VH-VL binders against S-adenosyl-L-methionine-dependent tRNA 4-demethylwyosine synthase (TYW1). Designs and how they scored, part 5

Target 1, 149 residues: S-adenosyl-L-methionine-dependent tRNA 4-demethylwyosine synthase (TYW1), of Arabidopsis thaliana (Mouse-ear cress) (q8rxn5r50to198)
Amino acid sequence: GKIFFISQTGTAKALAQRLHELCASNDIAFDIVDPHSYEPEDLPKETLVLFIASTWDGGKPPKNGEFLVNWLGESAEDFRVGSLLLSDCKFAVFGVGSRAYGESYNAVAKELSSRMIGLGGLEMIPVGEGDVDDGELDRAFQDWCDGVI

## First folded at step 21 (VH-VL; from V4 with heavy chain R54K)

Design W3
Fold by OpenDDE, look of step 22:
Structure W3 (fold): chain C 149 residues (1-149), chain A 123 residues (1-123), chain B 106 residues (1-106)
Amino acid sequence: as target 1 above (149 residues)
Amino acid sequence: QVQLVQSGAEVKKPGASVKVSCKASGYTFTNHYMHWVRQAPGQGLEWMGIINPKGGNTNNAQKFQGRVTMTRDTSTSTVYMELSSLRSEDTAVYYCARGPYRGWLPEYYFDYWGQGTMVTVSS
Amino acid sequence: AIQLTQSPSSLSASVGDRVTITCRASQGISSDLVWYQQKPGKAPKLLIYDASSLESGVPSRFSGSGSGTDFTLTISSLQPEDFATYYCQQFNSYPTFGPGTKVDIK
């Protein structure tokens, strides 16, 4: 499986590392991947994908995830691709955001989930949402991890 | 050489279902998308849908949504098309057809065809 | 859906004749057009892809041209085995076929 971190300030990256360690302790092997260095066209080869995604200003993805998120969007809307792209690809998304941004709260995570579903992926559990401002981020993340593992 | 060999002719009553098979050989089965195209007697060609190389996900023409199911078995290199709630207007020769690809993108034209399966729907 | 028309619907020709079939799309499809040959009781056979590229194994007497909305299939010198129905098909969107052009022996 793959663990993608879309991170601006490092919070999502740190959580991805934590998830990776948690999986390893349960004898589940994942690769931690920076989307910036990942070829999106390899995504159909994946059977299990986990996203830890922060939402940046304006509801946009951090720079390292910008290309992948855009690629997913374009592919999902392409009649040639659509739901044909993924097959037996289970995925889950955890968002890192702030409710202070209103409708943009965890917009990237929600978009990732929507696009993955549109591409034919199977969502394992609903999008996990973490708020960096409410002091409950770690707990929310742990709860989400418990649902994934 | 690429070969697509389809199952034999079928005769069905209205309301029944038909399942046509297409066995592929001569190429890497899991690399190519497969399409289904039908042709009513004396009529033109009509695209029905597409199934991805790995199986499991399909995209069907709106006309057949909810009524057509495409599957594939990688162990036998066989693609299946099942059409339910058959009507007289479903009488046609049904073709499986291989879709080329460029890079990772499927092309929605057909470079190799099965020999066709005649399906007759009559009361 | 993108609609294709063909002209003529049928024609009669002799061996050695130059035959030209046209296909027109209801909207621009760039070069996303292919041509098929179909003989009675047989499956279609791919002749031309990307409007002008000859499929492997297809005789050089077949050629395709055009882009946008108007396309042409040409048989430079008709052979006995070329009497068949020819279809254009676009793949710029979900596939649609032309109605076909039947080439009969004169």
Scores: ipSAE 0.665, ipTM 0.878, lowest interface PAE 0.8, mean pLDDT 96
Fold by ESMFold2, look of step 22:
Structure W3 (fold): chain C 149 residues (1-149), chain A 123 residues (1-123), chain B 106 residues (1-106)
Amino acid sequence: as target 1 above (149 residues)
Amino acid sequence: QVQLVQSGAEVKKPGASVKVSCKASGYTFTNHYMHWVRQAPGQGLEWMGIINPKGGNTNNAQKFQGRVTMTRDTSTSTVYMELSSLRSEDTAVYYCARGPYRGWLPEYYFDYWGQGTMVTVSS
Amino acid sequence: AIQLTQSPSSLSASVGDRVTITCRASQGISSDLVWYQQKPGKAPKLLIYDASSLESGVPSRFSGSGSGTDFTLTISSLQPEDFATYYCQQFNSYPTFGPGTKVDIK
């Protein structure tokens, strides 16, 4: 499996590290991956993918995940692959955002989920929605982790 | 060397179903999509749909929605196409076919074809 | 769906003749066109891909040209083994095929 972190300030990366430790303690093997160093064209080979993704201003992905997010969008619109691409891939997404951003709240996580579904992936649980400003981020993350394990 | 070997000819009555098999060899079965194409006697070719044998997702041509089911068995490297509610116009040679890739993207033309399976539907 | 037409629908020619077959698409398909040869009782055989690229193992007397909507298959010097029906197919979208051109050797 792969755990991708899409992180501006390091919060999503730290949560990905917590998830990795939790998975290891449950005998579930994952690699933590910075999407900056990942070749998106390898994604169809993955059978289990977890995303921890923050949303930046204007609903934009942090720079380290921008290429992967754009690639998913382009692939979802390509008739040659579309819903066939991730036919054997399960996934889940946790978003790190802030309700202070209004309509952009966790937009990247929601887009990732939409694109992965459109590519034929099986969403394991609904998008996890974390809010860095409400004091409940750790609880929301733990609840989401319990759901994916 | 890539080979696609199909099951033998079938004769069916209207309203029946037919299931054609296509056994693949000479490559990693789950790495390549498989297509089905048919050709009525004396007619041109018609694309029916595609299966990703990894996971089994399919995309059927609109004309065949609700009548065609494609499946696969990864342990035998075999894809199947089942056409139900047969009518006389379904009389055709049915081909499985595989296309090349441009990088990681499959192209929808066919450099490898099965030998074809004649399905005859007659009352 | 992208419709393809071919002309002529059939032709007869002598060994050594130059033969041309045209394929027209109902909308632009850039160079996303292939040509197949099909002999009676056999599966189609890929000759040309990407409008003009020769498939491995295909004799050099076969060539393809065109882009957009108008495409041509040329056999520079017809041989007895070239008796067949020739089909174009576009792959700019879900596949559609031309109606075929039957080539008979006189």
Scores: ipSAE 0.588, ipTM 0.837, lowest interface PAE 1.5, mean pLDDT 91

## First folded at step 22 (VH-VL; from W3 with light chain D32E)

Design Y4
Fold by OpenDDE, look of step 22:
Structure Y4 (fold): chain C 149 residues (1-149), chain A 123 residues (1-123), chain B 106 residues (1-106)
Amino acid sequence: as target 1 above (149 residues)
Amino acid sequence: QVQLVQSGAEVKKPGASVKVSCKASGYTFTNHYMHWVRQAPGQGLEWMGIINPKGGNTNNAQKFQGRVTMTRDTSTSTVYMELSSLRSEDTAVYYCARGPYRGWLPEYYFDYWGQGTMVTVSS
Amino acid sequence: AIQLTQSPSSLSASVGDRVTITCRASQGISSELVWYQQKPGKAPKLLIYDASSLESGVPSRFSGSGSGTDFTLTISSLQPEDFATYYCQQFNSYPTFGPGTKVDIK
């Protein structure tokens, strides 16, 4: 499986590392991947994908995830691709955001989930939502991890 | 050489279902998308839908949505097309047809065809 | 859906004749057009892809041209085995076919 981190300040990246360690302790092997270095066209080869995604200014993805998120969107709307792209690809998304941004709260995570579903992926559990401002981020993340592992 | 061999002719009553098979050989089965195209007697060709190389996900023409099911069995290199709630206007020769690809993108034309399966729907 | 028309709907020709069939799209499809040959009781056979690329194994007497909305299939010198129905098909969007052009022996 792959663990993608879409991170601006490092919070999502740190959580991805934590998830990776948690998986390893349960004898589950994942690769931690920076989307910036990942060829999106390889996504159909994946059977298990976990996203830890921050939402940045204006509800946009951090720079390292910008290309992948845009690629997913474009592919989902392309008649040639659509739901044909993914098969037997289970995925889950955890969002890192702030409710202070209203409608933009965890917008990237929600978009990832929507696009992955649109591409034919199977969502394992609903999008996990973490708020960096409420002091419950770690707990929310742990609960989400318990659902995917 | 690439070969697509389809199952034999079918005669069905209105309201019934038909399942046509297409066995592929001569190429890597799991690399190519497969399409289904039909042709009513004396008429033109009509695209029905597409199934991805790995199976499990399909994209069907709006006309057949909810009524057509495409599947594939990698162990036997066989693709299946099931059409339900048959009506007289479904009488046609049904073709499986291989779709080329460029890179990771499927191309929606057909480089190899099965020999066709005649499906007759009559009361 | 993109609609394709063909002209003529049918034609009669002799062996050795130059035959030209046209296909017109209801909107621009770039070069995303293919041509098929179909004989009675047989499946279609791919002749030309990307408007002008000859499919492997297809005789060089077949050629395709055009882009946008107007396309042509040309048989430079008609052979006995070329009497058939020819279809254009676009793949710029969900596939649609032309109505076909029947080439009969004169």
Scores: ipSAE 0.680, ipTM 0.882, lowest interface PAE 0.8, mean pLDDT 96
Fold by ESMFold2, fold request of step 25:
Structure Y4 (fold): chain C 149 residues (1-149), chain A 123 residues (1-123), chain B 106 residues (1-106)
Amino acid sequence: as target 1 above (149 residues)
Amino acid sequence: QVQLVQSGAEVKKPGASVKVSCKASGYTFTNHYMHWVRQAPGQGLEWMGIINPKGGNTNNAQKFQGRVTMTRDTSTSTVYMELSSLRSEDTAVYYCARGPYRGWLPEYYFDYWGQGTMVTVSS
Amino acid sequence: AIQLTQSPSSLSASVGDRVTITCRASQGISSELVWYQQKPGKAPKLLIYDASSLESGVPSRFSGSGSGTDFTLTISSLQPEDFATYYCQQFNSYPTFGPGTKVDIK
C-alpha cells in the first residue's frame, strides 16, 4: 500500500506520518510517498492507496502533488484507459482545508476522490473533511483513520 | 507464445443469450486488456468492448451497452463475453483480441486474435 | 464516430501485379491507422501499424503510407497467398474498421 501526502505547509505530511504509525502498530505495511518523487504511470500497479491532501490558494493542489493531480484528470478523460485504469485499486482520501475558502474548501481532496472513482478505483470510505480553522481537525482525522483501519 | 483459444460454435434462438469464452496463455493474463470484435457473415468488423482483467472493469461500445457483459476468471486466465436478447443480425463470428502497448498506454489495435466463435441466431 | 471508407471494394489482379488499396477517414487520425489481412475462415492478421510500420514476420512486398485522412496499402508484387480481404482500422479513438477490399487473383 501507499500513503500519499499532498502538503504545502506540512500539516498533511504530519497527518500522513501519523497514519503510517497507526498502520504499523496494526501490522499494516505502507510506504509514505511524496508524489513529487512518484511516477504516476506506476499507479495502475497499486492495489491500496491512501491520500492526505491539503487545498492551497485558489483551490489548487500544493506544488508537490500538482503533477499527480493533473495526470489523474487527464487519464480519466483518455479513452484508452479511463475507468479501466485503476480496476484493482482501493483508496481513501482525507482532506486538509479551511472553510474560509468557501467553495474551494477541501477542493483537492474532493477532486482526488472524483478522479480516482472515475479511473475505476473503489472508495473505501467517504472523503474525510478536515478544517484547520474549526478546532476539530484532529477528531475528524482520527475518525477517518478508524474507518480506514 | 501468446495464444487465445475460444469456446466452440453456438446456435441460439432469438431472445436467448450466449456466453463465449477466451482462454489466454503465453503471457501474464492481467497485464493486457482484452477486446471483443465481431464479424457478421460477409460483412466487416465491429468492436464490441474491452475488459481490464486486473480487477475486471469494462467499457462497452455504445451499440452494445446494456446487452453485452464481459467478465473474467483470473484463476483460469479466461475472459467471457455474454450477449443477451439475441436477434438474427447478431449472427456473427466473435473474436477476442489483444493489443500492444505504447509505453504504459494500451493501443486499440490487435496483434493477437482468438480463432473466432461462430454464433448463429435463427428461429 | 470516425468512419472509414475503402477503395476499391474489390479487385482482380494477376500474380506479380502491383496492387494499391486506399482508406479514407472522416476526420484526421494522424498516423493512427492499421491494416489487416483476412483469409476465408481465419481471424484477421495485422500487417501494418502506425500507417507505415511493417509488423514482424510480414513480407516486405507489403507497405503502407499516408497520414491525416488518406492512407494506402500497397502490395508491390502480388503472390498467390495474397488472395484475401484487406481492412483498415483506426485507433485514434474507439476502433472502427473500413468495409474491406477483396483481392481476387486472376
Scores: ipSAE 0.592, ipTM 0.848, lowest interface PAE 1.4, mean pLDDT 92
Fold by ESMFold2, fold request of step 25:
Structure Y4 (fold): chain C 149 residues (1-149), chain A 123 residues (1-123), chain B 106 residues (1-106)
Amino acid sequence: as target 1 above (149 residues)
Amino acid sequence: QVQLVQSGAEVKKPGASVKVSCKASGYTFTNHYMHWVRQAPGQGLEWMGIINPKGGNTNNAQKFQGRVTMTRDTSTSTVYMELSSLRSEDTAVYYCARGPYRGWLPEYYFDYWGQGTMVTVSS
Amino acid sequence: AIQLTQSPSSLSASVGDRVTITCRASQGISSELVWYQQKPGKAPKLLIYDASSLESGVPSRFSGSGSGTDFTLTISSLQPEDFATYYCQQFNSYPTFGPGTKVDIK
C-alpha cells in the first residue's frame, strides 16, 4: 500500500507518519510517499492508496502534490482511460484544512476523492475532514484512521 | 506469443441472449484492456466496448449500452461478452481484440484479434 | 461519432498493379488512423498504424499516407496474397471503421 502526504507546513506529513506507525502496529505495511518523488503513471499498479492532504493558497494543493493532482484530473477526462484506470484500487482521503476559510475548506481532499472515484477507484470510507482551528483535528484523524483499519 | 481463443459458433432465436468467451494467453492477462468488435456478414466492423480485466470495469459503446455485459475471470484469463435481447440485426462474427500502448496510455486500435465467433439470430 | 468513408467500394486488379484506396473522415483525426487487411473467414490483420507506420512483418509494398481527414493506402505492386478487403479505422475517439474496399483479381 501507499500513504501519500500533500503538505505545505508539515502537518499532513506528520499525520501520515502517525498513520504509518498505526498501520505497522497492526501488521499492515505501507510506504510513506512524497508525491513529488512518485511517478503518477505507476498509480494504476497500486491496489491500496491513502491520502493525507492539506489545502493551501485559496483551495490549491501544496506544491509537492500539484503535479499528481493535475495528472489525476487530466486522466479522468481522457476517453482512453478515465473510469477504467484505477478499477482495482481502494483508497481513502483525510483532509487537513480550516473552516475559517469557508468554501475552500478541505478542497484538495474533496478534489482527490472526486478524481479517484472518477478514475474507477473504490472509496473505503468518506473523506475525513480535519480542521486545524477547531481543536478537534487529532480526534477527527484518529476516527478516520479507525475507519480505515 | 499472444493468443486469443474464442468459444464456438452459436445459433439463437430473437429475444435470447448469447455469451461469447475469449481466453487470453502469452501475456499477463490483467495488464491489457480487452475490446469486443463485431462484423455483420458482408458488412463493416463495429466496436462494442472495452473491459479492464484488472478490477473488471467496463465502458460500452453507446449503441450497446443496456444490452451488452462484459465480465472476466482472472483465474482462467478469460473475458466474456453477453449480448441480450437479440435481434436478426445482431447476426455477426464477434471478435475479442487487444491494442498496443503508447507509453502508459492504451491505444484503441488492434494488433491482436481472436479468431471470431459466429452468432446467428434467426427464426 | 466520426464517420469514415472509403473509395472505391470495390476494385479489380492484376498482379503487379499499383492499387490506391482512400479513406475520408467526417472530422479531423490528425494521424490517428489504421489500416487492416481481412481475408474471408479470418480476423482483420493490422497493416498500418498512425496513418503511415508499417506494422512489423508487413511487406514494404504496403504504405500509408495522409492526415486530418484524407488518408490513402497504397499497394505498390499487387501480389496474389493481397486479394482481400481493406478497412480503415480511426482511434482519435472511440473506434469507428470504414465500410471496406474489396480488392479482387482481374
Scores: ipSAE 0.605, ipTM 0.849, lowest interface PAE 1.4, mean pLDDT 92
Fold by ESMFold2, fold request of step 25:
Structure Y4 (fold): chain C 149 residues (1-149), chain A 123 residues (1-123), chain B 106 residues (1-106)
Amino acid sequence: as target 1 above (149 residues)
Amino acid sequence: QVQLVQSGAEVKKPGASVKVSCKASGYTFTNHYMHWVRQAPGQGLEWMGIINPKGGNTNNAQKFQGRVTMTRDTSTSTVYMELSSLRSEDTAVYYCARGPYRGWLPEYYFDYWGQGTMVTVSS
Amino acid sequence: AIQLTQSPSSLSASVGDRVTITCRASQGISSELVWYQQKPGKAPKLLIYDASSLESGVPSRFSGSGSGTDFTLTISSLQPEDFATYYCQQFNSYPTFGPGTKVDIK
């Protein structure tokens, strides 16, 4: 499986590392992947994908995930592939955001989930919604991890 | 050498269903999408839909939504097309077909075709 | 859906003749058009893709041209094995096919 982190300040990356350790302690093998160095055309080969994604600057993805997020959007709207593309892929998404952003709260994670579903992926659990400002991020993340594992 | 070998001719009554098979060989079965196209006697060609054999997801032409079901068996490298509630106008030769890729995108034209399966619907 | 028409619907020709078949699309499809040959009782055979590219193993007497909405298949010197029905097909969207052009012996 693969754990993608989409991170500006390192919070999503740190959570991805915690998830990786938790999976390893439960005998579940994953690779941690920086999407900046990942070839999106390989994604149809993946069968199990986990995303930990922060929302930045007006609802935009951090730079390291920008190309992958855009590629997913373009693929979801292409009649040649769309819902056929990820037909053998399970996924889950945890978002790192802030309710102070209102409508932009975890926008990247929500968009990512929507695009993966549109590409034919099977969402394992509802999008995890972390809030960096309410002191509950660690509990929200742990609850989401328990659901994934 | 890529080959698509289809099941034999079928005669059916109106209201029945038919299931046509297409066995693929000469390539990795799950790496290419499979299409179905039909042709009524003395008439033109009509695209029916597509299946991704890796996961089994399908996309059917609107005309056939609700009547066509496409499945596959990866252990035998075989796709199936089942057409239900048959009518006399469903009398046709049914083809499975495979298309090339442009980069990572499949193109929807067909360089490999099965030999065709005649399905006759008559009382 | 993108509709295709073909002209003529049929023609009679002699061996050695130059044959021209046209295909028109109801909207622009760039160069995303292919041509098939089909003989009785056989599956279609791809001749031309991307409007003008010759498929491997197809004789050079076949050529294609056009873009946008108007496309042409040309057989420069008709041979006995070329008597068949010819179909265009667009792949700019979900496939649709032209109604065919039957090429017969005079």
Scores: ipSAE 0.586, ipTM 0.845, lowest interface PAE 1.5, mean pLDDT 91
Fold by OpenDDE, fold request of step 25:
Structure Y4 (fold): chain C 149 residues (1-149), chain A 123 residues (1-123), chain B 106 residues (1-106)
Amino acid sequence: as target 1 above (149 residues)
Amino acid sequence: QVQLVQSGAEVKKPGASVKVSCKASGYTFTNHYMHWVRQAPGQGLEWMGIINPKGGNTNNAQKFQGRVTMTRDTSTSTVYMELSSLRSEDTAVYYCARGPYRGWLPEYYFDYWGQGTMVTVSS
Amino acid sequence: AIQLTQSPSSLSASVGDRVTITCRASQGISSELVWYQQKPGKAPKLLIYDASSLESGVPSRFSGSGSGTDFTLTISSLQPEDFATYYCQQFNSYPTFGPGTKVDIK
């Protein structure tokens, strides 16, 4: 499986590392992947994908995930592929955001989920949402991890 | 050489279902998308839908949504097309047809065809 | 859906004749057009792809041209085995076929 971290300040990356360690302790092997270094055309080869994604100003993805997010969007809208792209690919998304952004709260995570579903992905559990401002981020993440593992 | 061999002719009553098979050989089965195209007697060609290389996900023409199910078995290199709630106007020769691809993207034309399966729907 | 028309619907020709079939799209489809040959009781056979590329194994007497909305299939010198129905098909969007052009022996 793959654990993608879309991170601006490092929070999402740190959570991805935490998840990776948690999986390892349960004898579950994942690769932690920076989307910036990932070839999106390899996505159809994946059978298990976990996203930990921050939402940055304006509801936009951090720079390291910008290309992948855009690629997913474009592919989802391409009549040639759409739901044909993925097959037997389970996925889950956890968002790192702030309610201070209003409607943009965890917009990237929600977009990732929507696009993955549109591409034929199988969502394991609903999008997890963490707020960096409410002191409950760690709890929210743990609950999400319990649902994935 | 690429070969697509389809199952034999079918005769069905209205309301019934028909399942046509298409066995592929001569190429890497899991690399290519497969399409289904039908042709009513004396009529033109009509695209029905597409199934991805690994199976599990399909995209069907609007006209057939809810009635057509496409599947594939990688272990036997066989693709299936099931059409339900058959009507007299479904009487046609049904073709499986291989689609080329560029990278991860399918091309929606057909470089190899099965021999066709005649499906007759009559009371 | 993109509509394709063909002209003529049918024609009669003799061996050795130059035959030209036209296909017109309801909107621009770039070069995303193919041509098929179909004989009675047989499946279609791909002749031309990408409007002008000859499929492997197809005789050089077949050629395709055009882009945008107007396309042509040409048989430079008709052979006995070329009497058949010819279809154009676009793949710029979900596939649609022309109505076909039947080439009969004169």
Scores: ipSAE 0.774, ipTM 0.904, lowest interface PAE 0.7, mean pLDDT 96

Design Y4
Fold by OpenDDE, fold request of step 25:
Structure Y4 (fold): chain C 149 residues (1-149), chain A 123 residues (1-123), chain B 106 residues (1-106)
Amino acid sequence: as target 1 above (149 residues)
Amino acid sequence: QVQLVQSGAEVKKPGASVKVSCKASGYTFTNHYMHWVRQAPGQGLEWMGIINPKGGNTNNAQKFQGRVTMTRDTSTSTVYMELSSLRSEDTAVYYCARGPYRGWLPEYYFDYWGQGTMVTVSS
Amino acid sequence: AIQLTQSPSSLSASVGDRVTITCRASQGISSELVWYQQKPGKAPKLLIYDASSLESGVPSRFSGSGSGTDFTLTISSLQPEDFATYYCQQFNSYPTFGPGTKVDIK
């Protein structure tokens, strides 16, 4: 499996590392992947994908995830593929955001989920949402992890 | 060389279902999308749908949605097309046809074809 | 759906003749058009892809041209084995086929 971190300030990356360690402690192997270094066309090869995604800059993805998110969106809207792209690919998304941004709160995570579903992905659990401002981020993340593992 | 070998002719009653097979060889089966195209006697060609390389998902022409099911067996390199609730107008030669691809993106034209399977629907 | 028309619907020609078949799309399809040859009782055979690219193994007497809405298949010198029905097909959207052009022996 793959753990993708889409991170601006490092929070999502840190959570991805925690998830990786948690999985390892349960004898579950994942690769932590920076989307910037990932070829999106390899995604159909994956059977299990976990996203830890921050929302930044007015609802936009962090720079390291911009290409992947855009690629997923374009592919989902491409008549040639759409739901044909993925097969037997389970996925889950956890969002890192702030409610201070209103409608943009965890917009990237929600988009990732929507796009993955549109591409034929199988969502394991609903999008997890963490708020960096409410002091409950760690708890929210742990709850999400409990659903994934 | 690439070969697509389809199952034999079928005769069905209205309301029945038919399942046509297409066995592929001579290439990496799990790399290519597969299409189904039919041709009524003396008529043109009509695209029915597409199935992805792994066989997990399909896109069907709107005309056949709800009646057509495409599946894939990687262990036997065989693609199947099942058409249910058959009607007289479903009488046609049915072709499996391989689609080329760029990366994981299919091109919606057909570089290799099966020999065709005649399906006759009559009371 | 994108509609394709072909002209003529049928033609008679002799061996050695130059044959031209046209295909017109109801809207612009760039160069996303292919040509097939079909003989009676046989499956179609791909001749040209991307409007003008010759498929491997296809004789050089076949050529395709055009872009946008108007396309042409040309057989520079008709051979005995070329008597068949020819179809254009667009793949700019979900596939649709032209009605075909039957090339008969004169």
Scores: ipSAE 0.756, ipTM 0.899, lowest interface PAE 0.7, mean pLDDT 96

